# Designs tried in a protein design chat: VHH binders against F-box only protein 17 (Fbxo17). Part 6

Target 1, 286 residues: F-box only protein 17 (Fbxo17), of Mus musculus (Mouse) (q9qzm8)
Amino acid sequence: MGARPSRRQMTEARRLALTKLPPELLVQVLSHVPPRALVTRCRPVCRAWRDLVDGPSIWLLQLARDRSAEGRALYALAQRCPADADADADADGNRHDEFPFCALARFCLRAPFGRNLIHNSCGEQGFRGWEVEHGGNGWAVEKNLTLVPGAPSQTCFVTSFEWCSKRQLVDLVKEGVWQELLDSGQIEICIADWWGARENCGCIYRLRVRLLDEYENEVVKFSASPNPVLQWTERSCRQVSHVFTNFGKGIRYVSFEQYGRDTRSWVGHYGALVTHSSVRVRIRLS

## First folded at step 13 (VHH)

Design k05 (from u06 with D30S)
Fold by ESMFold2, fold request of step 14:
Structure k05 (fold): chain B 286 residues (1-286), chain A 121 residues (1-121)
Amino acid sequence: as target 1 above (286 residues)
Amino acid sequence: EVQLVESGGGVVQPGGSLRLSCAASGFTFSDYTLYWYRQAAGIERELIASINSGGSTNYIDSVKGRFTISRDNSENTMYLQMNSLRAEDTGLYYCAAEFTPEEWKGMKDYWGQGTLVTVSS
């Protein structure tokens, strides 16, 4: 009849056996646990485990396991430019922000390198995550008329007969790129956008991407101001892209700001369209 | 307090020439993209020419080769030289300047009141 122990019963028995491990070995064992499980399942086990998850050691071991050129560069940089642990803690050593774990834990949980930090990049969730200012008949979300390569959704934002504006603010520190890493000189911020218009429509498109300090003051800017397209005859959207490098110290935010309108004053949504907006962060190897 | 004032409109014979001016007050043109729009009878106002801060120009096909947009930042004035005028060029001509504010919101154009061009025998 041999009833199989529940997963909960097996977890409890294993947890009790692990309480006898020296801290050095426990750190090694926990470093193999996925970041989400460390914070949701391992941290509550006991005070010793909580202290390990709240400290840097297991997260440094996780970084060290990426033996690629990128992984080794990041590990070396994390050691040369460590996060200021005291700046994250209150007088009792507790971390009290929206994401209460140490900077390395935040990096491992958020995994900011290589992924698109713009939320709702194609309008697949309406305007969620975007601050918008409607002109004319305002912004709308529509299905793409032509395929946009690599887009997670084939939808776009489209503008009207007066300027439509929208903006997303990316907090790089909240996404896990701690300030000392940003200040290291070894981080690149890659941005891109896709834009166009309906066939035989005219459009005006503008992009402004600003790197801001902690007070949200502009430090570095990229602007794209292509000439108006008076009649769109292309079968695909155009891409604009830029890589911020060597941008100095003190950067915290990326302000991704898009603007569009038509050229013929037509009621409705016949202006510039935008989609597949992106902000990506990477480590500089060259 | 920003103002754009067009001048130079009038009546001209087909094949003739006319030079429109757009004078700005309350700001300087130097960093602005500037536009000429035309509103003909029965048609919505449409962009016909643009010039960016670097001097790059763009034209709708029907005026290309006949019209020339230019700017004189020291005089705070934009021009539209219109040559080989045709009856279909008749309409109200507006100048506009693209305003990009320091904040992300408030993007707009400044507009003039328009100057009438009539191409008639």
Scores: ipSAE 0.782, ipTM 0.926, lowest interface PAE 0.7, mean pLDDT 88
Fold by OpenDDE, fold request of step 14:
Structure k05 (fold): chain B 286 residues (1-286), chain A 121 residues (1-121)
Amino acid sequence: as target 1 above (286 residues)
Amino acid sequence: EVQLVESGGGVVQPGGSLRLSCAASGFTFSDYTLYWYRQAAGIERELIASINSGGSTNYIDSVKGRFTISRDNSENTMYLQMNSLRAEDTGLYYCAAEFTPEEWKGMKDYWGQGTLVTVSS
């Protein structure tokens, strides 16, 4: 009764068999493995597999498989604007240890296109991910007064009787959009914000979104300064949106900055409500 | 130093008119959104009118049709024409300028000292 090799032995034998494949064929095979599995299951197999996963070849093939218009455009850009392997090295040559993977790997893993890059956009996690400056009684998180369509949570940030400020700094490169891609001129950054006032108390709302370089210098900004919503104005959730196009080279960060206060100087949280903030990146189809 | 100085307050009978002025200095007046607030006795300060840098105006309902906010950028002065004054319009009127900082922190209003408007029979 021949001992059926244990599933572990079969997996090890199969792994060993795959290690005998020429690198070119192995790249083809591994390109069919989902991004997360490449990193969590394939990369640890051996040094040779690690090196292949850390290189651009597998990921480029994965991008090539997307036959959508966006996928084709992206693949073309990935070929024309290759991620410099050393771009993630700081000026001192220190590879930021956080992502040992090439830029393409990061892109495939993070899937930044169309994803909202704002964390905790509705305040469901309190102020996590936000830098906050409190005026009056400060920011609070509350339930939405009205349904905000498409919001992942029906919560909002609310301001007080003095100016409240909050910011989230989005690192586009960390989110998977490599620098050369950003610099290609074919990337658009779409921002949106939802805001409103209480019926019984007016508010002032301000939005400023700045595109920043690697040194956090402002390159381009969008500012929205709606007129104050005064007391007893219809409860409506309002939206502000903007698309950054042709923003030039050297963009690294999006600073998403929200400001609000009330119009009645009431103790508590009667100022502007903000929620469902979004920063999305897309490729412009020529 | 940023300075806002209100003037034009006084005592007026119901139905009367006043024109308030806010003289500004120490900042680029033309770039700022400006506000009139008022504070009645025992009540918190309330926004009653705004004018942005583009000249767009907004009013609280109670003053619509009676009050007119305007600005003269050449004189660095904002005005509030108040007509058909009512007893409920009595209060300390403040001029404010909205300051947007270069950094994301430090949003604030510059305030005047206020001018008293008393509407009484």
Scores: ipSAE 0.894, ipTM 0.974, lowest interface PAE 0.4, mean pLDDT 91

## First folded at step 14 (VHH)

Design m01 (from u06 with T100Y)
Fold by OpenDDE, look of step 14:
Structure m01 (fold): chain B 286 residues (1-286), chain A 121 residues (1-121)
Amino acid sequence: as target 1 above (286 residues)
Amino acid sequence: EVQLVESGGGVVQPGGSLRLSCAASGFTFDDYTLYWYRQAAGIERELIASINSGGSTNYIDSVKGRFTISRDNSENTMYLQMNSLRAEDTGLYYCAAEFYPEEWKGMKDYWGQGTLVTVSS
């Protein structure tokens, strides 16, 4: 009764068989493996596989499979992407070893296009991911008084009787948008925010979104200064949105800054409500 | 030094009119949203009128049709024309301007010292 090789032995034998493939064929085969599986399952197999996963070839093939207009545009830009992961070397040549993968690998893994790059946009996790300055009684997280369509959660941040501020700094490159892609002039950055007032108290809301360079210098900004919602006026949530286009070269960060207060100087949390903040990146078709 | 100075307050009979002024110094408020607040005795300060840099105005319901907020950027002065004054309009009136810091922290308002408006028979 011949001992059926264990599933582990069969997987190991199959792995060994694949390691005998010419690199060119192996790249073709591996290009059909999902990005996460490439990194978690294929990369650890051997040094040769690691090197292939760390290189651009597999990822380029993956990108080439998207035949949409956006996919073709992206692929064209990806072909120009420098193979050297060294783009994250600071001016002092210190490789921030944070991502052993090429820029294209990072892109495929993080899938930044269309993804909301704001973390904890509704406050489900408290203030995690936000830098916060508290005025009055400070920020709080509450349940939405009014349903916000499409919100991942029905919670919101609430301000107080003095100016409350919060910011999230989004690193676009860390989120998978490589620098040359950002600099291509074909990228749009879409921002949106939902805000409102309590029924019994007016509020002032302000939004400032700044695109920053690698040194956190402001390159371009958007500011929204809607009129205050006064007491006993419309209770509907309002949306602010903007699309950054043709913002030039050298952008690295999006600073998403929200400000709010009440209009009645009431103790507690009667100021502006904010929720469902979003920063999304897309490719513009010429 | 940034300063806002209110003037024009006083005692007036019901149905009367007053014009408040807010003169700014130390900065130009051309790009600022400006506000009038009031504070009645024993009550928290309330926003009653706003004017943005584009000249768009907003009022609380109780003063709509009676009060008019305006700005003269050339004089660096904001005004509040108050007509048909009522006893309930009595209070200390403050002008304010928003301050946007260079950094994301430090949002604040510049405030005047206030001018007293008393509506009494």
Scores: ipSAE 0.827, ipTM 0.944, lowest interface PAE 0.5, mean pLDDT 90
Fold by ESMFold2, look of step 15:
Structure m01 (fold): chain B 286 residues (1-286), chain A 121 residues (1-121)
Amino acid sequence: as target 1 above (286 residues)
Amino acid sequence: EVQLVESGGGVVQPGGSLRLSCAASGFTFDDYTLYWYRQAAGIERELIASINSGGSTNYIDSVKGRFTISRDNSENTMYLQMNSLRAEDTGLYYCAAEFYPEEWKGMKDYWGQGTLVTVSS
């Protein structure tokens, strides 16, 4: 009788046996593997597996499993508006993004629909992810005194007696929404922000959200410029929201730009408070 | 060069009226939000009235009904009509224009030099 293989030897033998499957069966098997494991563990196995993971078939099968109205619409768009293989590359085929995978793989890994594409939306990580310009005593982060509905953290950014500015640039393609999908006319970009005045001081708040092309030129703009809050006892937080639709071709970035100050010129952090900023992408269902 | 120049301050008795003007040079008011601030002796200046590019106005409670902010974009001038003046209205009055730059940073206000209003018997 022959020697009994070790657990490690049996795992290696089974992995090698899977490499001998016909391509159609291998695609079906691999389509059940989570996206990260496909890229990190399956892709390096052999050339045939690498080619399948780098191609569209496995990822289209994963998209096809979502039989909801949203899933069916996305699958139809993925077939009608397929990603250009060189969309993230320069003239010699080099990619420009941090992610070397095909666009469908990026979509499946990043899962951009329905999640907030703004990082550190409540200041829970200080200023990480934000470009900041301090005025007066600058921006600070503090705990919310009033519950902000739906916020992932009950913290906020607060401004001072001179204009404080900050912004975050969202790269929609890097987040997994490939250019041909953005250009399809079926994508909505939903933005929101929450702001308010400190109990004992008035404030001024401004929001500007711009959709930019690949050269970062402004193509579409939304601005909110509410009247100053001059009643210092107001406690309710306010939401600003907007949905960009029908924005044409060539959009790549969202520039989310926030501004605040106080009305009393008090040293310290008595200006507008902002939190729970969001950028979300969804498929239009008419 | 951007300049804001206030005028129209002076000495007035309680119950009297003054009209302040703020003339701009080096830019046009067209799309700017404009402000009047007041600074009494010994305290920080505070916002008392605003008018946005669409003509919407806002006032602190102590001046509401007595003061009227207005703008005349063709004259590149903003006004503050001050009626029923009180001793508490004494102070240095500044106009300001909200500079909202094309770039995301550089947000600031342009300020005038101030015009003194004294309300005394």
Scores: ipSAE 0.758, ipTM 0.917, lowest interface PAE 0.7, mean pLDDT 87

Design m02 (from u06 with S50A)
Fold by OpenDDE, look of step 14:
Structure m02 (fold): chain B 286 residues (1-286), chain A 121 residues (1-121)
Amino acid sequence: as target 1 above (286 residues)
Amino acid sequence: EVQLVESGGGVVQPGGSLRLSCAASGFTFDDYTLYWYRQAAGIERELIAAINSGGSTNYIDSVKGRFTISRDNSENTMYLQMNSLRAEDTGLYYCAAEFTPEEWKGMKDYWGQGTLVTVSS
């Protein structure tokens, strides 16, 4: 009764068989492997596989499979992407790049297009991912009084009787949008925020979104300053949205800044409610 | 130094009128959103009127149709025309200017010292 080779041995034998493939064929085969599996399962197999995964070839083939208009546009830009991962070398040669992967690999792994790049947009995780300045009794997280359509959670941040501020700094490159892609002029950055007042107390809400360069200098900004919602007025959640287009070259960060307070100076958390904040990147079809 | 100075308060009979002024110094408020607050005795301060840099105005319901907030950027002065005054309008009236910092931190309001409005028979 011949011992059936263990699943591990079969996997190892298959791995060994694949290692005998010409690099060109191997690239074709590996291009059908999901991005995460490429990094977690294929890259560690051997040096040759590592080198292939770290290079642009596999990722270009993956991108080429999207035949949509957006996919074609992206692929065209991807072909121009410099292979050199070295763009983030500090002047002192310290590669702070946590990811040894090419920019295309990062893109495929992080899949930034259409993804909300804001973390913890509803406060489900408290203030994780947010820089916070507390006025009055400070920020709090509460359950939504009214349903916010499409929200990942039904929680919101609530401000107090003095100005409360919070910010999230989104690193677009870290999120997978490589610098040359950002600089292409074909990228749009879509921002949105939901805000409202309590029924029994008015609020003032402000939104400022700044696109920053690698040195965190402001390049362009959007500011929303809606009129205060006064006490006993409309309870509906309101949305602020903006699309950054043609923002030029050198953008690296999105600073998403929210401000709020109440209109009655009440102790507690009666100020502006904010939730479902979003920063999304998309490619514009020329 | 940034200063806001309210004036025009006083004693008036019910149905009377007052015009409050808020003169700003140390800054130009052209781009600022400006507010009138009031504080009655024993009650927390409340926002009663707002005017943004574009001239859009907003009022609490109790003063709608009676109060008018306006601004003169050339004089760096904001006004509150108060008509048909009621006893409930009695209080200390404050001018405020919303300050937006360059950094994301430090949002604040500049405040005046207030002017007293007393509506009494």
Scores: ipSAE 0.838, ipTM 0.948, lowest interface PAE 0.5, mean pLDDT 90
Fold by OpenDDE, last read:
Structure m02 (fold): chain B 286 residues (1-286), chain A 121 residues (1-121)
Amino acid sequence: as target 1 above (286 residues)
Amino acid sequence: EVQLVESGGGVVQPGGSLRLSCAASGFTFDDYTLYWYRQAAGIERELIAAINSGGSTNYIDSVKGRFTISRDNSENTMYLQMNSLRAEDTGLYYCAAEFTPEEWKGMKDYWGQGTLVTVSS
């Protein structure tokens, strides 16, 4: 009774058999492997496989499989993507070592379209990912007073009796949206924020979202300045949203900036509540 | 130097009227949201009226229908018309201008020194 080769041996034998395929066929086969598995399982197999995974060919084939209108639009742009991984070198030659992959690989791995690019948008992780300036007693994180629909966590950031500020700087390229894609004129950046006041204390809320270039210069901005919510007003959360369209070339960052304070100068955290912030990228069909 | 100066406060009988002014210098407040706050004795400062750059106004319930906030950008002056004054309206009234910094940090209000309004029989 011949010992059935262990599942590990069969996988190794299959891997070895695949290494004998012509590169063109190997690219076709590997294009059916999920992005994460390509990087974690296929890339380490051998130098030849590494080189194929690091190149654009596999990723282009993956993108070509989406036959939707959006997928076709994306694929058309992807075909024009420069193969040079070096585009992510900061002017100071510091290779952001974190992603040795081509731009298309990064896109496929990060899957930025439709994903909320804001981290810790509800404060479930405290202030992680946020730059904060504290006024009064500063920012705090609390449970939502009312259910915020669609929020990943029912927590919010709360301001105090003086202006509190916080910002998150989203690097769009780091999130997988390569520069030429951003510059294509077909990308839209959708932003949203949920805010509210306590019933017993009014608040002032401000939102500013700026699109910045690689040097962090402002190119375009959106500002929302709702009227203050005064005391004993409905506890309902309000939403602010905006879509950046045709924002030109050279955008790299989204600066998501929130401001809030109370209207009663009360000690503690009675100011504006903010939660479920979002920055999403989508492709517009020409 | 940025300065806000309140004027028009005084002593008035219940049911009387006062008009407060807030004159700005060192900056033009055309694009600023402007506020009136008041502080009664032993109570924290409270927002009572707001006017944005577009002229939209908002009031606390207790002053609705009695107080009117307005602005004259040509004179760089904000006003608070106060009618039907009540004893509860007694306090120090402050004007404020919301300052939005170029950077994300440094949000603040410019404040006046306040003007005293006393409503007494």
Scores: ipSAE 0.896, ipTM 0.973, lowest interface PAE 0.4, mean pLDDT 91
Fold by ESMFold2, look of step 14:
Structure m02 (fold): chain B 286 residues (1-286), chain A 121 residues (1-121)
Amino acid sequence: as target 1 above (286 residues)
Amino acid sequence: EVQLVESGGGVVQPGGSLRLSCAASGFTFDDYTLYWYRQAAGIERELIAAINSGGSTNYIDSVKGRFTISRDNSENTMYLQMNSLRAEDTGLYYCAAEFTPEEWKGMKDYWGQGTLVTVSS
């Protein structure tokens, strides 16, 4: 350089405003910003940044960083994702959210793969997120008497002497699994539940999980109806699981419906215990 | 109108046999899980035997090997064959059918009114 700048001049020269970068470099820089910060802090900076956050390029770069076979398969599908801003009141059916970003932004913000899409899966927040119907003395929440492997909380829901029912409806699109991804034929929906009987009273447990279309009509169903627990002499928890695959096009919701009661008609909470309910989505490579 | 009617109860000597029937009207058993419950004096009624729509059965230990639950869907009837009866088998016997609704809520059982079985010396 012939003349070395002063410390102040070099500091000022290095403080290049990111708002003045060419779009190609800005996209690379912004792709390293966490999704929440992109939408809350980067988007308002200027029109150029807003246009990049509202478009697909930053989000595609974030998805491309997963170089596993699963990540590459997802990236190929993401390249075909419509670039439309998420407009009020359409894909949601009965919601009027202002979400101006593409579907890829929602995917990156929600991070649905591998995450349990059932909220409050162990009752640690009471009945929050669950639709319930109480029978007998109703549902209650208590500490697990038997360790449940992998549960985020060692709490469970317990039923009573008449049928107790509860349900959670998972909106896969709102969790970030956009419709073209669901329709791709490469998605598996994995469900599981854990259940058991109280030591001195048997139980009856039922699970019904339904894949629903956008109108909430049933398209695919899995039901579990294990034999009643009548003579329970050894403490253990039991798992039910199922993988939905090859379910065709048009799926939007998972309806996770569970039921329990006791076998001795005892007043109180002596029926089936349920916990650690899960719905997880993954990409199929086989 | 949904109705379950038990029959076949009565007085029998210890070691004897008795066959209970449960006839349904207003619905068909075809896809239902069916149950027999027993209520002894001073005790709440307790599930003693179950049979699912595919014919798989389950029993409490105290009746296993002595009682047999069965179903005849063509006659819309369920049975409980009770052999080697004991005094402690005395009680009111109820049939029940598990109703799973099309909607997520409304799960219930249909119940009969019970038939009395007395095992006396």
Scores: ipSAE 0.792, ipTM 0.929, lowest interface PAE 0.7, mean pLDDT 86
Fold by ESMFold2, fold request of step 16:
Structure m02 (fold): chain B 286 residues (1-286), chain A 121 residues (1-121)
Amino acid sequence: as target 1 above (286 residues)
Amino acid sequence: EVQLVESGGGVVQPGGSLRLSCAASGFTFDDYTLYWYRQAAGIERELIAAINSGGSTNYIDSVKGRFTISRDNSENTMYLQMNSLRAEDTGLYYCAAEFTPEEWKGMKDYWGQGTLVTVSS
């Protein structure tokens, strides 16, 4: 029945008590805070907290807690992250990157491993995120006639009687895969696409996926050029996939480029169908 | 300037044979996927045969076993050998080459002007 601090007073007293901790203990405490809360609520508290959130130590502690084989491999690489990834601003006090946090912070905030880095992979948002060149009657979006396994939406992009082209450029560094991690020789880039045609129609499908350097020059390429399908009779779409490994240093972008058309020159959308396009990044264990 | 010129069309009897040629100028066939299309009266152009740069071929069912697409890269020429011709094979035959530009956009085909094949007794 005694006097107790209000929730507001408890929050203020907790913040004040935590700011009195030695830096090494504060780092340990803050490392248990979720990444978004570190950035939005902890960073503004005072200069000492801001410096910790902007530095590498908190983020290294968070990465260290994943004791899986993948987590340990990532942690070893994170420990070797160059000082310039978490260094203070240059002599005039300016950071050189619009994103003010160190590379490890970006990784933790973006969580790029395992998720599909292609946006709008099935056309569920029209053409948002895609650069498009229309041929014939152009690209259209329609519902899948057959179920595509694992697709987040049962919609697809459909082509016409002249070549339709589209491309999405994935910035791996912006997605949180810092350059030294990409350069480590332990990263695999997994791509996949699903393609087909309307029942009893023909199609021509092409896929080109290119890994580009920071200047957007092609470094490595994968192409799929299956023979034309002159009459589609299959119960499901076909999948194409590829894993880029050992691609060397300097990769920053993935250019995911798709092409399709029909075989009978029919007005309308009777050409190749594409959907469930993906780019995923993972760490390779050796 | 890129050009594709078909030749070898003409009038043949049912059951007869004809060999079409497609000669290219302004580029070489070496790395191109090549196509024959057929346009019968009242119908849009349809793909009937394809050959990729490695020589792999594909055919519409109605010509499979009767037509053979081939390429001679040293002569910069593609062929369509047509055997056991039927009245239904009458039409204008086009060759095409698939152009894949270095940039992601600009994908297109180059087309010839066509050569007429008439199958009649």
Scores: ipSAE 0.798, ipTM 0.933, lowest interface PAE 0.7, mean pLDDT 87

